# Designs tried in a protein design chat: VH-VL binders against Laminin subunit gamma-3 (Lamc3). Part 7

Target 1, 177 residues: Laminin subunit gamma-3 (Lamc3), of Mus musculus (Mouse) (q9r0b6r508to684)
Amino acid sequence: HIRSDFRHGAGGWQIRSMGVSKRPLQWSQSGLLLGLRGGEELSAPKKFLGDQRLSYGQPVILTLQVPPGGSPPPIQLRLEGAGLALSLRPSSLPSPQDTRQPRRVQLQFLLQETSEEAESPLPTFHFQRLLSNLTALSIWTSGQGPGHSGQVLLCEVQLTSAWPQRELAPPASWVET

## First folded at step 1 (VH-VL)

Design p05 (framework fv_ponezumab)
Fold by ESMFold2-Fast, scan of step 1:
Structure p05 (fold): chain C 177 residues (1-177), chain A 124 residues (1-124), chain B 112 residues (1-112)
Amino acid sequence: as target 1 above (177 residues)
Amino acid sequence: QVQLVQSGAEVKKPGASVKVSCKASGYTFTSYWIHWVRQAPGQGLEWMGRINPYGGSTKYAPRLQDRVTMTRDTSTSTVYMELSSLRSEDTAVYYCARDLEGYDSSGYWYFDLWGQGTTVTVSS
Amino acid sequence: DVVMTQSPLSLPVTLGQPASISCKSSQSLVHSDGNTYLNWFQQRPGQSPRRLIYKVSNRDSGVPDRFSGSGSGTDFTLKISRVEAEDVGVYYCMQGTHLPYTFGQGTRLEIK
């Protein structure tokens, strides 16, 4: 699993517009302020890039802190690799929570060639090619969110990988033959 | 104030097309899906489809997908629903309604705000 | 398509008495996220529909507490504990778990 928890800084994430770094992130120990404007995207550091084929069909999980009465902005995950690009929408609705308090919301993005009405769906072969050399993984929004009632923080990003199933050797402490 | 304002009543002949508009105000247009639901006289509600103003993606009810087209114009915060090859059975009040697509964990994502309705009459 | 069946279709009630409307779905409305996306709408004569209940049992803001929703899986009920004159109208259940979204055929609540 590859993750950014933002406890000690922005962890190499950057706001970019058309591939060029634009302005500094607002960071706190609670996370990154997700205040993207039109044309801006939040770009992942190199640890999320490269050969990510083991993440095929696995989720990218974003954890957000939403203020009382607020809602997260519409979020898309943009993937680029091997000259290909694809934008994904969240794969499932977040679990309900009490809106009177700040709340944690998780958005999951399945790394597959389609996500309910995803733009520019790719054949599986092309998507595997994209994942074989991921050159960008970015978060983007409409630049505006429902409610306009405060700050939404990005608290964690996790990219999950599936390990091939195999017969597990017993721990050395359990082998007595 | 948050509201959806629809275009005025239409009278069409069989075989014509009709294009109904739904103008959003008082909220962030791209943050909510817009659904279209119709109601024939004395009948129940029928879901026609939805559009995501954020990217323009659409999903239509299977029985209408060959005749319905939904589009949006983000510069005017307006969604359009066009229905072609009109039949007398298409006589109905057409509503637009907003829906927060899955981004709100509070559960307010189903048809919380409706337009006033547009009457479309298809007759000789 | 998921078929939503309401009963009764016509519901005459005396003012102050309780009323109940049943809604049955042709398949489970439990979503993969564990939630059940069953909504209830009220349509007063000449007006647009108004959402009363979302996710089976949650009342929308401004909806009187005499309205309550219950149920699970495929069987759902909307109950009005004490019918008032302004409650006249047609009530619809609606499922948002499966595409295409579908409505029940409607129950017309009338005062005797």
Scores: ipSAE 0.000, ipTM 0.470, lowest interface PAE 15.7, mean pLDDT 79

Design p06 (framework fv_ponezumab)
Fold by ESMFold2-Fast, scan of step 1:
Structure p06 (fold): chain C 177 residues (1-177), chain A 121 residues (1-121), chain B 112 residues (1-112)
Amino acid sequence: as target 1 above (177 residues)
Amino acid sequence: QVQLVQSGAEVKKPGASVKVSCKASGYTFTDYYIHWVRQAPGQGLEWMGRINPESGSTKYAPRLQDRVTMTRDTSTSTVYMELSSLRSEDTAVYYCARSRGYYDTSAFDIWGQGTTVTVSS
Amino acid sequence: DVVMTQSPLSLPVTLGQPASISCKSSQSLVYSDGNTYLNWFQQRPGQSPRRLIYKVSNRDSGVPDRFSGSGSGTDFTLKISRVEAEDVGVYYCMQGTYWPLTFGQGTRLEIK
């Protein structure tokens, strides 16, 4: 697996707009402040890029810390590679929780074309092509979230990989080709 | 000993939801997928889906995808299968079974004892 | 979905005689790794299924050697060389190559 846990800093993540580095990230021991303005994206460092085909059918997992009374903003994951681009929405929604206390929430983004939440669904062949040379992986939001979304912290990002000998497990659509 | 122990029988009305549990013991919970398979009275076996207990990743049978949800609790080594919008044709015995991931579909070596779910008005 | 078709559906046999069950898949079950993920299960009355055979011909630990599996591609057979009273039950083939996993409709073996 490839992981950023932010325990020692921003780990190479940057706020970008139109491909240009913008303002500094706010970091703490608890994570990165996930306060993105319109047109801004939080861009992953090089370790998340390149040949990521072993992550096909596996989740990208974001761990967030949400303040009392707050909720996660509408977060999307943008992927670019091999001249292709797409945006993914979370594949699962967090269960309702007691909002009176700070809480941890995980969002999972399934890296496969069978997700009906994909903004630009791609055939399996094109999705694999995109993952064969990933040039950007970014976190963005379609707008301002309700409540105190600006105080949400990004605590961890994990790009999950299948283990070649134990969990080489392509999705059904892959096997059917 | 390796064992999968399921929750007890349920009787539900049409439109309700049912949540069946499957508790694993005697092996490393995160090393095996858990599948759910059901069997209507006098009928054959139908695969419903599977969960990877390590990641929480799920795959569901297409015809059940809108109604089935599988989750797990690693602290109790328990997998849950929830089926919503119940109909009379959901009356069945529900089984959990372990498999060593999608790659090793040769598993299914250990099954739970089954949970009878009856849907009637 | 891959359709698994078993025959016969009902199999009355005399104790000590051989029995044979056919299983046909709607498409080849050879996976990209060269393995064929075809399994056979036995379900005795009132019990959970028990795996007998995996990857076409491999017998599970504790399964008597009178059980054997064979076949390739789309055509598979489960054979019992000498049927015993304890073999009464329903036998299912299952493909593990494609999502969703699918079972045959079952063959009921009974002693006559």
Scores: ipSAE 0.000, ipTM 0.438, lowest interface PAE 17.2, mean pLDDT 79

Design p07 (framework fv_ponezumab)
Fold by ESMFold2-Fast, scan of step 1:
Structure p07 (fold): chain C 177 residues (1-177), chain A 124 residues (1-124), chain B 112 residues (1-112)
Amino acid sequence: as target 1 above (177 residues)
Amino acid sequence: QVQLVQSGAEVKKPGASVKVSCKASGYTFTSYYIHWVRQAPGQGLEWMGRINPSGDSTKYAPRLQDRVTMTRDTSTSTVYMELSSLRSEDTAVYYCAREPHYDYVWGSSEFDYWGQGTTVTVSS
Amino acid sequence: DVVMTQSPLSLPVTLGQPASISCKSSQSLVYSDGNTYLNWFQQRPGQSPRRLIYKVSNRDSGVPDRFSGSGSGTDFTLKISRVEAEDVGVYYCMQGTHFPYTFGQGTRLEIK
């Protein structure tokens, strides 16, 4: 798996605005502070880019640390490649968590040509072209309430690849040995 | 907003079949397994089986394997559980419940949301 | 199949007092990923079951902190630190480590 855990820094992630401007990330040993302003994206380093066709139908998993009384911001992933772009929403609603405590939340984004309420779904052929030369993988938040989303930490980003003759394991409860 | 809504009560004679539905809403239907669990009057919970809506793959409890069939219709986000060759001991409330395919939220696992239940009565 | 054994099966408790339910499995519930897939459910009279605890000790959202789960391997406990009137119902442990999934017999909590 390709992953960033932010234990030793921002790991090459950068805040970009309109794809050209950069500003410093706020990093701590607990993770990156998700303090994105309007029009900003958190852009992945090169290790998440290039030929990612083995990740088709597989998840990108974001692990967030949410403070007591907080909620995850509305996060989307943006994919760019081969002159194409697509925004993805989380593949399902996460189960509710106890909001009285700090908590870890995982958001899963399936790398597929459509998402619920997608603006313009891509034909499968074009999506495969996009994944064959991924030039950007970015995290967006729509804001929808400044201040609260900025207190959430991004603790880990994982990009999953299907191995030849291996698929993502089902939940451990489903193991048939 | 997550809901599992089941079909209404059924009364059947021994030897008949019953088909119970569970309609899902408020989430991506294909990202969650749907399980069926039943409860005879005054008794505990018994797991019957589950279906993966994305691949239509099923796993059934061994004691029910020859009589139970689970199917889905992705266009209506509905899972069906059919039990054949009904006996009086199949009288129970039948529940559907969901399970995430992947860890969407840290620590979350089996049976996070349940349907309201469908009473099936088998009597002569 | 993995057998899940609960004790006691009937638990009369005075309001405000603590309650404790034991659950024992016939096999270890530690899966190869290091997680233990032991859940606790509450079923109030006339209602569908509701999950209280997952992976031994994690409370679901909206579950009061008076409920706590603990244990490891084959021995697990659900504790209610101060029983309230709305806690009346049947409590079930369930394992998801081994196929098929299995439930305990249930423990009926009653106010005396």
Scores: ipSAE 0.000, ipTM 0.439, lowest interface PAE 18.8, mean pLDDT 79

Design p08 (framework fv_ponezumab)
Fold by ESMFold2-Fast, scan of step 1:
Structure p08 (fold): chain C 177 residues (1-177), chain A 126 residues (1-126), chain B 112 residues (1-112)
Amino acid sequence: as target 1 above (177 residues)
Amino acid sequence: QVQLVQSGAEVKKPGASVKVSCKASGYTFTSYAIHWVRQAPGQGLEWMGRINPSGGSTKYAPRLQDRVTMTRDTSTSTVYMELSSLRSEDTAVYYCARELGDSSGWYEGYYGMDVWGQGTTVTVSS
Amino acid sequence: DVVMTQSPLSLPVTLGQPASISCKSSQSLVYSDGNTYLNWFQQRPGQSPRRLIYKVSNRDSGVPDRFSGSGSGTDFTLKISRVEAEDVGVYYCMQGTHWPRTFGQGTRLEIK
């Protein structure tokens, strides 16, 4: 799978607004400061792009470090490819935690085009086309206030790939003799 | 620069139809839903409906669903709102506005309408 | 439909004084994702509406810090700490949690 853990720098991530590169990221050994201003998005380096069809149905996992008294900002994941775009909300809410202490929070985004509650899901073949040539993967938020979200650190981003579970040549023990 | 530019003012007779356009620029057209909101003279804001430009799916206000149709053209990044069987009560300024959209769960209530068009005045009189 | 009720509907304010607008919803605006999708809009005379606040308390880019939003569940407030002449206009709350989307009736803020 593909990962950015930010141990040695920003790893090619960039703040962009309307596709244009903007101001420098603030990095530390603990991660990237997730302080996005209105209209800004945090854009993934090219290792997250291209043919990502093996990630269909798999999660993108963001690990955040949240200060005491803070909460994770409302983060959305934006995907573009093959002339299509969609934005995903986290597939699950983080568990309630003691806010009096600094804490790590994980947000998962399932790379899927439909849910049973969707009114107009993107057709599967269009979503597969999007994943076949992913041209952008970006982290967006509703606009950062100076409060809780200004001190949230992005510690890791993981794009998970499925391992093919069906074998074309099964072990001899599964072949009839 | 993110911008929504609407077509010009229209004067129509009762029973006619009107089609208003809203051209988007400066952002990825298919990532944001477009809402239509109208305002009769001296009145408040009334939500009419929305379209997701990615799949073309629509949601309409129940009061208007028999008369309103929303469409889009992805090649020109333009959304259209057509209102049929016009009445004098349809005289209003019609606005388009964008909202961050999602085609993979259609979660209700994203962040609301952050960018608005300049408005199109539609007058219905005999 | 969710009914949004604003009070007061008419708000005359002396320049430099604070102003407060209430918005009440007929149903909880907390969505299943834990977020509350309550927005505030300003419409100056002859202009398109402009979003001031989203998700109860978050100010849009370029909105002065004299504007603040607060509230939870069904009760919400927009405050202007010191009213300026440019704040004249109509203020609307809007819920984005339920379909159809619904607006409050609007509060007209005027300088006395």
Scores: ipSAE 0.000, ipTM 0.468, lowest interface PAE 14.4, mean pLDDT 79

Design p09 (framework fv_ponezumab)
Fold by ESMFold2-Fast, scan of step 1:
Structure p09 (fold): chain C 177 residues (1-177), chain A 121 residues (1-121), chain B 112 residues (1-112)
Amino acid sequence: as target 1 above (177 residues)
Amino acid sequence: QVQLVQSGAEVKKPGASVKVSCKASGYTFTYYYIHWVRQAPGQGLEWMGRIDPNSGGTKYAPRLQDRVTMTRDTSTSTVYMELSSLRSEDTAVYYCARGLTYSYKDYFDYWGQGTTVTVSS
Amino acid sequence: DVVMTQSPLSLPVTLGQPASISCKSSQSLVYSDGNTYLNWFQQRPGQSPRRLIYKVSNRDSGVPDRFSGSGSGTDFTLKISRVEAEDVGVYYCMQGSHWPYTFGQGTRLEIK
């Protein structure tokens, strides 16, 4: 698995706008302050890029620390590669939690071509092409969420790999005791 | 400051084509869709379609898809909407408006000033 | 296509009084992500439309707090708590949940 845990710094992550680095990140030992403005995205370092086909169908997991009374901003994950681009929504939402205390939440983004927009699904072949030469992996927000979303810390990013994988994973419908 | 600036008024004869431009500034051009919405005199708003400036990908209203073409030029942050085989019913004010890209549904948060297109013999 | 129906189409209001506009959709506007993409726009005479409300109840920056949006599923309302002279214009609801995107027919707010 490829990971950034931000314990010793920003780990090569950068705020970018139109692919150009725009301003410094605010870092603490607990993580990166996730305060993105309109048009800005948080771009991954090179270890998340390149041939990531082994991550097809696997999640990108973001771990956030949310302050009391705050909520996570609406986060999107943007992928670019082989001249293609795709934005992903979280595949699952965090369970409701007591907002009176600081809390950690995880957002998962499945790396697959599935879209909630029926009119333009990305074909599997094109998505595999994108993953074969990933040139950008970025975190993007709508700019503002409810409460004090600007104080949300990004604590960890994990890009999950299924290697080695010779056959399709067992169906998710299998129920075991 | 976010701005969408459109080209000037056009007068066309039936059967002609018209190409309207919308120049964006004050934000990252490739992050937001540009939509086109028209309004016939004294009538309501009609969505025509949208373009993703990043990919060039387009989606058009089914009624207009055989006559409308949307393109963009990333070097000038400009979107174009071309409507062919013009009829008198195409007389309208044509607006561009920005929306969020594919990752969220569109908001139409900023609009151009409008371009009047008159189709008459 | 999703049909958006506004009521009333003509809304004469006395200055300083409240006003309310209804918008009904032919099918649910709850998108698969759980969000409802219903917007309200104002068009003053001779001007471009201006967004007032997005995602049912969220007010845009610079929009006075006398404007509020509410509703769920297929039934939505725009309220103006105290109408001012500058509010004269046409108000449109719009859905972005289902392609192609569609607008209501518009409600003309007039001072009587």
Scores: ipSAE 0.006, ipTM 0.495, lowest interface PAE 11.0, mean pLDDT 80

Design p10 (framework fv_ponezumab)
Fold by ESMFold2-Fast, scan of step 1:
Structure p10 (fold): chain C 177 residues (1-177), chain A 125 residues (1-125), chain B 112 residues (1-112)
Amino acid sequence: as target 1 above (177 residues)
Amino acid sequence: QVQLVQSGAEVKKPGASVKVSCKASGYTFTDYHIHWVRQAPGQGLEWMGRINPSGGSTKYAPRLQDRVTMTRDTSTSTVYMELSSLRSEDTAVYYCARDSGEYYDFWSGYSMDVWGQGTTVTVSS
Amino acid sequence: DVVMTQSPLSLPVTLGQPASISCKSSQSLVHSDGNTYLNWFQQRPGQSPRRLIYKVSNRDSGVPDRFSGSGSGTDFTLKISRVEAEDVGVYYCMQGTQWPFTFGQGTRLEIK
């Protein structure tokens, strides 16, 4: 799998806006500040790009640190490739937690051609074409600011790849690791 | 702390429309979906639909989708539910309720953690 | 639509005794993310519903520990270990896994 843990810096992630102007990222040992303004996206480094067909149907996992009293903004994952673009919503709901305490929240995005709506904007063939030459993978929000109790941090991003296998994989419950 | 405050009781004639408001406070309005649930006298709860206040997107119960419209005003942190072509069967207490999670999936993963006090709508001739 | 069926519909209980309410769904409530979005709500006479339990077994803040939820798949239970006078009301299960979201018909808890 491909991973950014932000342990020693921004790891090549950058804020981009329409018009290509770049704003400096705010980094801490706990993660990247996810304080995006309208029209801004947090763009992934090259290691997340290229031929990602092995990631079809697999999750992109984002780990957030939310301060007390704060809420994560609505987050979308934007994919671009082969002249196509698609935005995905999270496929998993984080567990409700006591908002009086700092908490870690994990969002999963399945790399599939359908998201919120029943009708996909891309047929499977076009989505696989997009994944064959991924030119951008970006995180964007509704433009909501962080709460006054603190700010939301992006702590980790993971892109999962399937193993190229000829045989059906056994159920996860039968795999000992 | 977190509160949803609804508009007052309404009495309507059959065929009229009613618009109920729900004002949110104590949290970031655009971070949580708002559901509408109604309850006819002496009966159970019926889900009507939900709205995402951030983008204004809605999902309605199929039975009601031709008559219900949900909107919001982010400047006042208020959600509205309008029900048209009222019938006697629409006599109920109408509740707004905050979804406990953020918008993740249109089709699933919902729960309602904070409820308004309810608005009684009576449809009589 | 997913049909939610509660039993019993009427539950007379002596103060201090335990109470148990069953909720069955016509389809599995396990979401593709592995979570089960089964909720329990309490509605006291003349009041709005309040959530007691979310995701099968998690209690909301302020809900007494005498309330507990359990179950999996299609079969769920709400238990009150020691019924208090303030527990009088109607209890509803609700599924949030499949649109449109649906409630059980309700169980009315009464003191004997």
Scores: ipSAE 0.000, ipTM 0.458, lowest interface PAE 17.7, mean pLDDT 80

Design s01 (framework fv_siltartoxatug)
Fold by ESMFold2-Fast, scan of step 1:
Structure s01 (fold): chain C 177 residues (1-177), chain A 119 residues (1-119), chain B 107 residues (1-107)
Amino acid sequence: as target 1 above (177 residues)
Amino acid sequence: QVQLQESGAGLVKPSETLSLTCGVAGGSFSGYYLSWIRQPPGKGLEWIGEIDHSGSTSYNPSLKSRVTISVDTSKSQFSLKLSSVTAADTAVYYCAREGYDILTGMDVWGQGTLVTVSS
Amino acid sequence: DIQMTQSPSILSASVGDRVTITCRASQSISSWLAWYQQKPGKAPTLVIYKASSLESGVPSRFSGTESGTEFTLTISSLQPDDFATYYCQQYNSYPYTFGQGTKLEIK
């Protein structure tokens, strides 16, 4: 598995706008502040990129810390590779909880094809091509509002891989969770 | 500007292995899928298979039991081996790249090399 | 495998003519179709990709359209350099497959 836990810094993540300008990240040992503005994306470091075919059909898991009375903003995961781009919505919604307490919420994004709201839906073959050379993995929100979204912390990002039958150990560069 | 060029023996005996190499100049492998295509004299085009920079391959099922494509990034080349050849394998063999930046079709082709299968 | 059926097999035309070549897929390939031009003794060259996108350096008289599983290549005003064999190719799924070709020849 590949992981960012933000315990020692932003870990190479950066805010991008139109792929060009960068705004400084707001960080604490509890995580990255998710105060993204319209058009901004939070872009993953190189360890999440490259050949990710072993992650086909597996989840990317985001762990968020939500303040009392708050809720996570609508979050999408954007993938780019092989000249293609695809935006994914969470495959599962967080269960209802007592909002009076701070809480941790996990969002899962399955790395598979989607035909929802796509002008040019990706066939399976093209999606596997995209995963064979992933050039960007980014988090964005559809909301422009500050407030509760500005108080939500991204505490962890995990990219999950399937274990091949004949593979006893993952590559040395992978971090186990 | 990227150029592809095929090389290898132009005459192969029946039952032997056809071996061709494609040299890549003016660019890298890391962003591209590299294909072999063949064309029998006076006939149409047939896709043989493709490979990426990591050595991951996809083959035409009609040829899969006989075909092997490999890549050598240190020499900037990739190669085709087709075993157990017959007269039906006589063709011009092309190497081509497919750009991944936009998923264009095969935007750069080698000049082609004729391989004749005869005794 | 996806079958690509191309028509006509031979098309005779004069310089200045508008010509259209058709390609039909046996099943949906979305827009994942390319057109290639091949001159005698030469390798194919890319003309159109993703059904209607003009390859860089290709003259604007070339255009592609799609309607369901039917695709067309049009040359709006034929030039001497355009006499060649044209092939369509689907790259929606493995194995990639080509049409049988259309030979565009002078009248």
Scores: ipSAE 0.000, ipTM 0.497, lowest interface PAE 15.2, mean pLDDT 80

Design s02 (framework fv_siltartoxatug)
Fold by ESMFold2-Fast, scan of step 1:
Structure s02 (fold): chain C 177 residues (1-177), chain A 122 residues (1-122), chain B 107 residues (1-107)
Amino acid sequence: as target 1 above (177 residues)
Amino acid sequence: QVQLQESGAGLVKPSETLSLTCGVAGGSFSDYYLSWIRQPPGKGLEWIGEIYHSGSTSYNPSLKSRVTISVDTSKSQFSLKLSSVTAADTAVYYCARGLDYYDSSGYYLDYWGQGTLVTVSS
Amino acid sequence: DIQMTQSPSILSASVGDRVTITCRASQSISDWLAWYQQKPGKAPTLVIYDASSLESGVPSRFSGTESGTEFTLTISSLQPDDFATYYCQQYNSYSWTFGQGTKLEIK
């Protein structure tokens, strides 16, 4: 599994608009402050990119901390690679919880070309091509959240693979360019 | 409960630097954008700039060449310096806290200081 | 920068009236707009955020709506405490900009 837990910093995540870095991220040891405007996206660092075919059919998991009275914003996951793009919605919503306390929730995004969550479905061949050379993995929000009452923090992002030890043995062919 | 309080000289001479400090009490200092806004007598509100506790700043382009905002996290305060002042800089100066559900760097302002009048006069 | 234009500049009204003030953005700001109330000699206070969300502690007679680049603040039954100057503010794009203000006066 590939993970960012933000315990020691923003971990290379950036706010981008049209592929260019725009605004500084606000970081704390509790996580990244999640605030995005129209046209902006929160872009993953290089460790989430490249050949991710072993993540096919596996979830991307976002862990959020929501303040009392708040709700998770409407989040979508955008994938780009090989000149293709696909946006995914969460595969399930968290259960309703006591709004009087801060709470942690998880959103899961299944990496599949055919699902009710896919905004622009791709044929399997094209989706495999996209995953074979992933050039962007981004978080963005579609519109306003259901209510406002404070700060939503992104606490963790996990890209799940079929092989549990994937993150311990990076590919020998990887080189920085 | 969060309280903001402006302080500084109420009279500044033309060509000199206007200097104000905002003290923040109650609540968390480290989780918000902190802004300066001004209001000339009988006129509307003008955003001057904002700062995050890390020192990251954004300024109104009309004032950028003259304005500096700084933060002192250990004292829970942030400050405004506006150089080369003229009579057009006479205004009530407010400090305010920015908070947004989405935590973007352009927030609505939920708490304001009482304001301090600064007059630019010889 | 995004320009915010309010109308009317001055509005005279009586207690019990329904009043509406408008704010127009020079370009799309989605719902990233707040309304503030300022009483004479006092700092502004937040009334509405995200175009239509009522700030905690603000009376339910206040409401906000949006249609494209046009935003409204409505007070359904004007009370004595509501006579003030109202400002809109966009927080979609730097630099943050305010409207010029609408002064609500006793008729």
Scores: ipSAE 0.000, ipTM 0.450, lowest interface PAE 16.8, mean pLDDT 78

